# Ledger of designs, part 103: VHH binders against EKC/KEOPS complex subunit cgi121 (cgi121)

Target 1, 174 residues: EKC/KEOPS complex subunit cgi121 (cgi121), of Schizosaccharomyces pombe (q9p7j3)
Amino acid sequence: MILPLFPETQVHVFVYENVSNCAAIHEQLISQNPIYDYAFLDAATILYKKQVYSAIIRALEDRRDEQMKTKTIHSEVILSLSPKTEISSAFRQFSMTKKSKNIVVVKIDSKLTEEEEFERLDKLVEGNRVEFSDEELQKLIDFKVLKKNYKLDPSTLENPLASILSSIALRGYS
Short names: E, the ipSAE of ESMFold2; O, the ipSAE of OpenDDE; V2, 0.75 times the mean of E and O plus 0.25 times the DockQ between their complexes.

## First folded at step 17 (VHH)

Design qn6 (from qm1 with T52A S56T T106V Y112H; framework vhh_6qgx_2; at its last look DockQ between E and O 0.97; V2 from the best seeds 0.85)
Fold by ESMFold2, look of step 18:
Structure qn6 (fold): chain B 174 residues (1-174), chain A 123 residues (1-123)
Amino acid sequence: as target 1 above (174 residues)
Amino acid sequence: QVQLVESGGGLVQAGGSLRLSCAASGFTFSDHAMAWFRRAPGKEREFVAAIAYTGTYTFYTDSVKGRFTISRDHAKNTVSLQMNSLRPEDTAVYYCAATYAWDYHVERAYEHWGQGTRVTVSA
C-alpha cells in the first residue's frame, strides 16, 4: 500500500495467528539478522487497522522531519504505537515476544508487491496468515493489555479508537 | 528502586587492563540487554559494547573490538567489561545501562543508567 502523504514509500502489513515459532523469530531479532528487518508486533496489543497505520504515519513523519529516536523505521513504528516517548517501554508493550501467539508484521520501504513480500515472510513465520482487517484483529486483541497500554478508563473503553489515535498523534506535545 | 552500580574504574598505564563490573537490582535483569557507554572529557557519551539478554550476542564499537569483552552473569545479575590493551583515548567515565529493546547502539533506548565509574589511562 501507498500512503497518500508518502507516495514513494511502499508499506505492507500482515497478520498471522497461531504462530508456533515466535521464540525463534525473537532470537533473530535480538541477533540483528537483516533478513528479519520488519516490525513484529504482538497482535494482543492491536485492535484496529487505523492504530497500525497511524503509528506507521507517525514514524514516517518523524523520519521525514529528521526526528526519529530509534535506529530503524521498523523500530520507530514500535515506538510510535506508544503514548509515551520511552523506547524500552514501547518495545515491552507492543513488540512480539517469545511467548506471543499472534502477530502483526509491518514492512516499510518494500521493493516487492504484497504477495512477493508475503512469500518471503511466510518462510520466516510458522503460523496462519489472516486478513489485515478490524474483524480479524478484534479476535486477537487482549482488552486488558489494550486498557493498560493506553490507560483507558471505563468511558474510553466504550469507544477506544479516538483515545488511542489521540495518544499516538499527541505524544510529545506539551 | 532500580540500581545499576558500576565498579572497577581507576588509574591505569597504557597497555594495561581493567575489569569493570555493574551490579543490577530492582528490575528483571534476565529480560534486558545490557550495555556500556562512555563519556570522554569534552565529548558526547558514546556506545562501547552491548550484550543481548540471552548473553549469546555481543556488539562493539569499532575502536574497542578485539580489546574489550562484555559478559553477563545471570546468577549474580551483573554485567562486566574486560578492558585490555588500554590506550589514553579510552579515558572516560563508563556507564552501565539496560534496555528491553534491541536497538543496542541507541543511547535513547536505554531506560536504566548507572552513575558511572571513571577510567583514566596514562600514557
Scores: ipSAE 0.722, ipTM 0.887, lowest interface PAE 1.2, mean pLDDT 92
Fold by OpenDDE, look of step 17:
Structure qn6 (fold): chain B 174 residues (1-174), chain A 123 residues (1-123)
Amino acid sequence: as target 1 above (174 residues)
Amino acid sequence: QVQLVESGGGLVQAGGSLRLSCAASGFTFSDHAMAWFRRAPGKEREFVAAIAYTGTYTFYTDSVKGRFTISRDHAKNTVSLQMNSLRPEDTAVYYCAATYAWDYHVERAYEHWGQGTRVTVSA
């Protein structure tokens, strides 16, 4: 997938449910294994495609402007999902944990087609791939976690998208 | 209240050894990576070493590889830095830090910091 604002950057997003080896994947992440150069997100924290895209765009903008706060573009995606400026907090809020069961995986700067990237990633993730859609994400979301991460209240719960996107866009401006 | 308290600093001759220790409290030690940073006189703070939350993986800046060893004790909530073959350029205030992330080399990734312990290596 190509983003209109970043035509030179290829991005792929995958969703997996019932992942059995998140602990093993997490082990590779904490070891900083370059083979696992993705953003592994807990699907329980993701409600919309636009939420993910907004974070990706924010991360790419940070890189473009040489304002990245993290070491890698994928870590920047994780940070960009958070309304908080603290990297550690963002990881705590949105990153896959060893106990995760459903995940969203983001690849930025891919040199492969979506299918090729899937084949590569499928060797790392032991789970069922599902469509990257709002419908599928809504099946995996934990609303308690979502409410906590974005400080949603009853007035915003009916349509939380605007609040989520605003939180992402205005990170560091509150 | 979060606390990181460093100890073990002091004056040592070149070629000597020191063991720094950091006692952590007020947060979940077992799910945080721990690290040592240092600030030499007139220089910016720099990464020295990190250890993952499991204790299995360690990371070092190039200048200390083979000389420094980072370790942690989960039972005591401590992280240590064994410094051998010390050099005058190792002179600095050494800081203990904690992070939930795995951006170990990024200073900003660390959410908790100690006050530091001074290490002076004489020629």
Scores: ipSAE 0.906, ipTM 0.948, lowest interface PAE 0.5, mean pLDDT 96
ESMFold2, look of step 17: ipSAE 0.682; ipTM 0.876
ESMFold2 (binder alone), look of step 17: mean pLDDT 86; pTM 0.882
ESMFold2 (binder alone), look of step 18: mean pLDDT 86; pTM 0.884
OpenDDE, look of step 18: ipSAE 0.906; ipTM 0.948

Design qn7 (from qm1 with A33H T52A T106V; framework vhh_6qgx_2; at its last look DockQ between E and O 0.87; V2 from the best seeds 0.79)
Fold by OpenDDE, look of step 17:
Structure qn7 (fold): chain B 174 residues (1-174), chain A 123 residues (1-123)
Amino acid sequence: as target 1 above (174 residues)
Amino acid sequence: QVQLVESGGGLVQAGGSLRLSCAASGFTFSDHHMAWFRRAPGKEREFVAAIAYTGSYTFYTDSVKGRFTISRDHAKNTVSLQMNSLRPEDTAVYYCAATYAWDYHVERAYEYWGQGTRVTVSA
């Protein structure tokens, strides 16, 4: 996938449900194994495709402007999902954990086709791939977590997209 | 409230050893990576060492590899830094820090900090 504002950057997003080896993946991330050069997100925290894309765009903008707060573009995606500026908080809010069951995986700067990237990633993730769509994400979301992460109230729960996108876009501008 | 309290600093001769300790409270210790940073006189704070929340992985800045060892005790909620073969350039205030993120070498990734303990290595 190519983003209009970043035509030279290929991006792939995958969704896995019933992942059995999140703890093992998490260990590899801690060790900074380059084979696991992805952004691994807890699907329980993701409600919309646009939420993920907004975070990716924000991360790419930060990189373009030489203002990344984290070490890698994938870590920056995780940070960019958060309305908070604290890296540790963002990871706690949105990153895959050892207890995660469903995940969203983002690859930035891919040199492979979507299918090729999937084949590579499928060797690392022991779970079932599902479609990257709002419908499938809605099945995996934890609304309690979502409400907490974005401080949603009853007035925004019917259509939280605007609030989520605003939180991502305005991070650091409060 | 969150608290990180460093101890073990002091004056030591070059070639000597010190063991720093950090006592953590007020947060889930077992979920956080722990690290040591240091600030030498007239210099910016720099990463020294980190240990993963599982204890399975340790990371060191190049200048301390082979001389320093970081460890943690989950039962006591402590992290330690064994410093051997100390050099004058190791003179600094040493800080204990905690993070949920795995960007262990990035200072801004750490959400909790101690007040620091001073280490002075004489020539």
Scores: ipSAE 0.786, ipTM 0.898, lowest interface PAE 0.6, mean pLDDT 95
Fold by ESMFold2, look of step 17:
Structure qn7 (fold): chain B 174 residues (1-174), chain A 123 residues (1-123)
Amino acid sequence: as target 1 above (174 residues)
Amino acid sequence: QVQLVESGGGLVQAGGSLRLSCAASGFTFSDHHMAWFRRAPGKEREFVAAIAYTGSYTFYTDSVKGRFTISRDHAKNTVSLQMNSLRPEDTAVYYCAATYAWDYHVERAYEYWGQGTRVTVSA
């Protein structure tokens, strides 16, 4: 997919459920293996497609404006999901861990079609691919985690989208 | 309270060796990556070395590769920097730091910092 404001940038997003090898993937991430240059997110933290797209857009805007805080665009996506500016905290809250079971995987600056990128990614992830959709994401979310990550109060928990999106958009301005 | 306490700094002649140590407390040492940064007079703080939380992966800035060795001791909650073949350009305050993020080279990624220990390398 090509985002309208970034017409030269191809983005793919994949969702996997019942992933059996998150510990092995995590090992590759901490070793800095370039084959694993994706943003691997814990699906328990993602409720909406727009949540992911907003983080991608924020990361791309920061790259365009030379305001990136992290080393790669993929690590910048992880930071951009967070309402806070602390990189370590954002990784702890949103990235895939050794114990994750379901994941959302983002590739930015892909030179491959979605099918070609999937074929590459499918060799790395031992799990079942599902559609990147709000329907599938709501099956994988942990609402307790979502509430904690975005400090949602009872008045917003039934319709949290606007609160989450403003948290992503306003990071660094408060 | 989180504490990172560096020790082992001092004055050493060029070509000599020095071992820095950092004692960690107040956080889960076993899930944090550890690093050393340094600040020379009049310069910005720069990355020196990092070691992943498992101890299996190490990373070094180019100017210290082959001369410096980072290591960690999970039983004692310490990280060390063995510095060999020291040069006057290695003169700096050395800081121990900790992060959960695997963005090892990025100073902003580190959430906990020590006060630093001074290393002076004389010709």
Scores: ipSAE 0.743, ipTM 0.897, lowest interface PAE 1.1, mean pLDDT 92
ESMFold2 (binder alone), look of step 17: mean pLDDT 88; pTM 0.905

Design qn8 (from qm1 with S56H H105W Y112H; framework vhh_6qgx_2; at its last look DockQ between E and O 0.97; V2 from the best seeds 0.00; counts 0 for: grease 24.5 > 24.2)
Fold by OpenDDE, look of step 17:
Structure qn8 (fold): chain B 174 residues (1-174), chain A 123 residues (1-123)
Amino acid sequence: as target 1 above (174 residues)
Amino acid sequence: QVQLVESGGGLVQAGGSLRLSCAASGFTFSDHAMAWFRRAPGKEREFVAAITYTGHYTFYTDSVKGRFTISRDHAKNTVSLQMNSLRPEDTAVYYCAATYAWDYWTERAYEHWGQGTRVTVSA
């Protein structure tokens, strides 16, 4: 996938449900294994495709402007999902944990086609790939977690997308 | 309240050894990576070493590899830095830090910091 504002950067997003080896994946992430150079997100925290795209775009903009707060573009994606400026908080809020069952995986700067990237990632993730769509994400979301992460209230729950995108866009402001 | 308290700093001759210790409280120690940073006179704070929340993996800045060893004790909620073959350029205030993230080299990733302990290595 190519983003219009970043035509030279290829991005892939995958969704897995019923993942059995999140603990093993997490161990590889904390060890800084370069084979696991992805952003692994807990699907329980993701409600919309636009939420993920907004975070990716924010991360790419930060990199373009040489304003990244983290060491890697994938860590920057995790940070960009959060309305908070603290990296540790963003990881706590959105990153895959050892106890996660469903995940969203983001690859930035891919040199492979979507299918080729899937084949590579499929060797690392033991779960079922589902479509990256709002419909599938809605099945995996934990609304309690979502409400907490973005401080959603009853007035914003009818259309939480606007609030989520505003939180991502205005991180570090107000 | 969160608290990180460093100890073990002091004056030592070049080639000598020191063991720094950091006692952590007020947060879930077992799910945080721990690290040591240092600030030399007239320089910015720099990464020294980190250890994962499990203690399974360690990371070091190049200049201390083979000389420094980071370890942690989950039962005591402590992290330590064994410093051997000390050099004058190791002179600095050493800080203990904690993070939930695994961006270990990034100072900004660490949400908890100690007040630091001074290490002075004489020529």
Scores: ipSAE 0.875, ipTM 0.931, lowest interface PAE 0.5, mean pLDDT 96
Fold by ESMFold2, look of step 17:
Structure qn8 (fold): chain B 174 residues (1-174), chain A 123 residues (1-123)
Amino acid sequence: as target 1 above (174 residues)
Amino acid sequence: QVQLVESGGGLVQAGGSLRLSCAASGFTFSDHAMAWFRRAPGKEREFVAAITYTGHYTFYTDSVKGRFTISRDHAKNTVSLQMNSLRPEDTAVYYCAATYAWDYWTERAYEHWGQGTRVTVSA
């Protein structure tokens, strides 16, 4: 996909369920293997497509404005999901871990079509691709984790989207 | 109570060696990457070396490659920096730091810091 304000930036988002090799992927991430240059997110923390798009947009805006806090655009996506500015905490809260079971994978600056990127990614991830949709994401979310990550009240947990998007948009202003 | 306590600093002549140690407590050492940063007089704090939480991978700034070796001991919750062939330009306060992230070069990624140990290298 192409975002209007970033016309030269191709972005792909994939969702995998029942991933059996998260520990192996995690090892490649910590080693800085460039083949694994994606944002690997724990799907238990993602309820909406808009949550992911908002984090991608925030990361791209910060790159454009020379306000990135992390080394890579993909690590910036991880930070951008967080309502806080602490990089270590954002990774702890949102990144795929060696114990993750379902993941959301983001590629920014892709030179490939979605299907070509999928073919490459599918060699790395041992799991089943599902559609990137709110319907599939809600099957994978952990609402207790979502509530904790965004400090949602019982009243906002019924309709959490606005609170989540506000947290992403307002990070760094408090 | 999180603590990182550095030791092993001191005065050494150029060409000499020092071994820095950092004792960690109050957080889960086994899931954190560890790093050394340094601040020379009048300069900003700079990345020196990092080691992954597993101990399997290490990263170094170019000026110390081949001279410095970072290591960790999971049983003792310590990280060490062996510094060989020291040069006057290595003179700095050396800080131990810890992060859960794998963004090793970014100072802001590190959530826990020691108070530092001074290394002075004389000609």
Scores: ipSAE 0.680, ipTM 0.872, lowest interface PAE 1.3, mean pLDDT 92
ESMFold2 (binder alone), look of step 17: mean pLDDT 88; pTM 0.899

Design qn9 (from qm1 with D31E T54K H105Y Y112H; framework vhh_6qgx_2; at its last look DockQ between E and O 0.97; V2 from the best seeds 0.79)
Fold by ESMFold2, look of step 17:
Structure qn9 (fold): chain B 174 residues (1-174), chain A 123 residues (1-123)
Amino acid sequence: as target 1 above (174 residues)
Amino acid sequence: QVQLVESGGGLVQAGGSLRLSCAASGFTFSEHAMAWFRRAPGKEREFVAAITYKGSYTFYTDSVKGRFTISRDHAKNTVSLQMNSLRPEDTAVYYCAATYAWDYYTERAYEHWGQGTRVTVSA
């Protein structure tokens, strides 16, 4: 897909459930294997499509404005999900771990169609692709994790979207 | 309290060797990648070397590849930097650092820092 604010940038988002090889993928990420240059997110931390889009847009805005804090656009997406500016904490909170079971995968600056990118990604991920939709994300979220990551109190847990999007949009670094 | 304590710095002539050590406490050492950064007089800190949380992978800035070796000891919670074939341009304060992230080259990615140990390499 192409975001209207960034017409030259092709983005793809994939969701996988029941991933059996997160430990192997994690090993490739920590080894800096360029074949794995995606943002691999733990789906337990993602409730809304808008959450992911907001992080992608924030990362692209920071790149455009020469304000990126991390080495790659994909690591910048991970940071952008966090309400704080600490890179280590953002990775701890949102990135896929070796123990993750469901993941959201983001590719920015793709030179491939969605189908072509899926074919590449499907060789890397051993799991079941599902639609990137609020309906599917709702099945994969861990609300205890969501509450912790965004410090949601009981009143915001009833409708957490606005609080989450505000945290992403208003994060205080640039 | 989180602490990273470097040791092993000193004066050495060009071509010589030093071994730096970093003792870690107050955080889960086994979950963190460890790195060495250095600050030469009048310069900003720069990346030197990193080692992954298990110790399986190492990364080096180009100017030290083949001369420096980073290692870690989980039993002692220490990280070491063996520095061989030292050059005057290696003169700097060397800092030990820790991160959960795998953005190893980025100073800002590191959440814990030591106070540094001075290495001086004379011509």
Scores: ipSAE 0.564, ipTM 0.834, lowest interface PAE 2.0, mean pLDDT 91
Fold by OpenDDE, look of step 17:
Structure qn9 (fold): chain B 174 residues (1-174), chain A 123 residues (1-123)
Amino acid sequence: as target 1 above (174 residues)
Amino acid sequence: QVQLVESGGGLVQAGGSLRLSCAASGFTFSEHAMAWFRRAPGKEREFVAAITYKGSYTFYTDSVKGRFTISRDHAKNTVSLQMNSLRPEDTAVYYCAATYAWDYYTERAYEHWGQGTRVTVSA
C-alpha cells in the first residue's frame, strides 16, 4: 500500500487473531532481532483503520522532519498511537504483550509486495490472518482498554473516531 | 513513589574496578528493562548498558564492551554495573534508569531515573 503523502514509502498492515506464540514474538522484540522489524500492536487497542493510518502518517512525518523521538520508524508508530508523549507509556498502552491473542502488524519501508510480505510474516506469527477492516477490528477491540488509552467518556463512545484521531494528531500540543 | 537510588561510585585509578548498584522501588521492577547512562563533564548523557526485564539479554555501548557487565537481582529489585579496566574517559556521573519499552538506546524511552553516582577515574 502507498500513502498519498508518502508515495515513495510502501506500507503493509496485517491483522492476526488467535495468535498462539505472542510470548515467543515478544522475546524476539525485546532482544531486538532484526527479523522482527515490524510494529507489533495489540489488537485490543485498535478500533479503526484510520487510527492505524494516522499513527503511521504521524511517524512518517516525524521521520521526514527529522523529529523522531524513537530509534526506529516502527517504534515511532507505536508512540504515534498514544496521546501521551512518553515512549514507555505508549509501549505499555499499544504494543503487543506476551499475553496478547490478537495483533495488528505494521511494516514500513517494505521492499516486497503485500503477498510476499505476508508469506514472510506468516513464518513468524502462528495465528489466523483476517482482513484489515473496521469490521474485523471491532471484533477484537477491548473497549475498556480503548477508553483508558484515549480517556474516552460516555459522550464520545458512540463515535470515538474523532476523539482518537484528535488525540493522535494533537499529541504534545495539549 | 518511584525511587531509583544509585551507589558504589567513587575515585579509582586507571585499570581499577568499581561495582555500581541501583535499588529500585515504587514500580513493577519485573516488567521493566533497566539501564545505566552516564554524563561526563561537558558532555551530554549517553547510554552505557541495558538489561531486559528477565535479564535474558544485555546491551552495551561499544566503548565499554568487554569491560562492563550489567546484571539484575529480582529478589532485591536491584541492577548492577560491574566496571573493570576503568579508563579516565569513563569518568562521569552514572545514572540508573527504567523503561517498559525496548528502545534501550534512547534516553527519552526511560520513564524513571536515579539521581546518579559519581565515578572518577584518575590517570
Scores: ipSAE 0.887, ipTM 0.938, lowest interface PAE 0.5, mean pLDDT 96
ESMFold2 (binder alone), look of step 17: mean pLDDT 88; pTM 0.900

Design zf5 (from ze62 with S54H K102S Y103H; framework vhh_7yz9_2; at its last look DockQ between E and O 0.95; V2 from the best seeds 0.87)
Fold by ESMFold2, look of step 17:
Structure zf5 (fold): chain B 174 residues (1-174), chain A 120 residues (1-120)
Amino acid sequence: as target 1 above (174 residues)
Amino acid sequence: QWQLVESGGGLVQAGGSLRLSCTASGFTFSSYRMGWYRQTAGNEREWVALIAKHGRIDYADSVKGRFTISRDNAKNTVYLQMNSLKPEDTAVYYCTARLYNSHGPTEDYWGQGTPVTVSS
C-alpha cells in the first residue's frame, strides 16, 4: 500500500492471531536483528485500521521533517500511537510483549509485494494470519486496555475513533 | 573526526534555571537535526527537545513551557535553556546530532553527557 502523501513509501500491514512465539520475536528485537525490522504491535491495543494508518502517517511526517525521536521508522510508529511524548510509555502500552497473543505487524519502506513480504514474515511469526480490517481488529481488541491507553471515558467509548486519531495527530502540539 | 561537547550542567535548586550548551565540530552543523535527550538511573534515554535544520522544534510534554531549545549555526552550538527546574529533571543530558536522507536517519551522533541534579 502507498499512502497518497508519501508516494515513494510502500507500506504493508499484517495481523496475526494466536501467536505462540512472541517471546522469541521479542528477543530478536532486543538484539536488533535486521531480519526483524518491523513494528510489532500488540493487537489488544488496536481497534481501527485508521488508528494504525494515522500512526504511520505521523511517523512518516516526523521522518520527513527530520524530527524522529526513536532510532527507526518502525519504532517511531510505536511512539506515534501514543497520546504522550514519552518513548518508554508508548512502548510499554502498544508494543508486542513476550505475553502478547495477537499482533499487528507494520513494514514501512518495503521493496517487496504484499505477498512476498508475507512469505518472509510468515517464517518469523508462529500464528494465524487474518485480514487487516476493522472487522478482525474488533475481535482482538481489549477495550479496557484501549480505554486506559487513550484515557477514554464512557461517552467517548461510544465513538472513540475521533478521540484516538486526535491523540495521535496532536501529540506534542497541545 | 566529529565531536559533540556538552557543558553547563551541575547542581541547582528546584525552581532554578540552567543553560546547557553543546558545541559541534567535524561535520556540517547546519545540515543536522540537533537535540537533547536525558537519562535517569535505570531507565532508557528519553527525548527532551529537538530542533531541525529548517527550524521545526519539538518538546517532550514533561518540559514544554519550561525548556527552550535554540541553535546558532555560526557558532556550531545548540542550547537548552532550562527554567523552573524540578527534581524529576535530574538526569544526564545528552546532546545529539542526526543527519537524514529521504529514507531516514543516516548519521546519529551522541555527546558524552552532562549531569544535571535538581535538589529540593
Scores: ipSAE 0.775, ipTM 0.914, lowest interface PAE 0.9, mean pLDDT 92
Fold by OpenDDE, look of step 17:
Structure zf5 (fold): chain B 174 residues (1-174), chain A 120 residues (1-120)
Amino acid sequence: as target 1 above (174 residues)
Amino acid sequence: QWQLVESGGGLVQAGGSLRLSCTASGFTFSSYRMGWYRQTAGNEREWVALIAKHGRIDYADSVKGRFTISRDNAKNTVYLQMNSLKPEDTAVYYCTARLYNSHGPTEDYWGQGTPVTVSS
């Protein structure tokens, strides 16, 4: 996928359910294995495609402006999902954990086609790929976690997308 | 060889102020994004304030409105004015320099850190 404001940056997003090796993946991430150069998100925290895209855009903007807070563009995506500026908080809230079952995987600056990237990633993730869609994401979301992460209340739950996007977009401006 | 030297840390009472300075050498200062991170024992380093070469400034939520970052390219120095300090601000503060190219960050430099202790 190509984002309109970042035409030179190829982005791929994949969703896996029933992943059996999240703990193993997590260990590789801790060890900073370059083969695992992705943003691994807990699908329980993602409700919309636009949520992911918004975070990606925010991260790319930070990179464009030379103002990344984290070490990598993928870690910046994780940070960008959070309404808070604290890195550790963002990772605790949104990143894949050893206990995760369903994940969203983001690749930025891919040199491969989506299919090629999938083949590569499929060797790393032991789970079932599902479509990256709001419909599929809605099946994987933990609303309790979502509400906590974005401090959603009954008034904002009527339109959680707007609230989430606002939180992402206005991070650091409130 | 590159070097980042922090100064200005110390002990201060809550509500007090400190001004940190970081002087760079060994690289083209004006080409780098400068910033401050802080770290407490047992925790990961967290960003505090960043100032890009083109002037964009970002603050962590915890310091916004209290801290001010600035840079003087002529002096190869970045500053952090810390006002209304709180005990929660107690940490070792690290100066950082990051170089970017069209594909992202390419080089990071870090100072040795300057301790800031805010007593209640």
Scores: ipSAE 0.911, ipTM 0.956, lowest interface PAE 0.5, mean pLDDT 95
ESMFold2 (binder alone), look of step 17: mean pLDDT 82; pTM 0.828

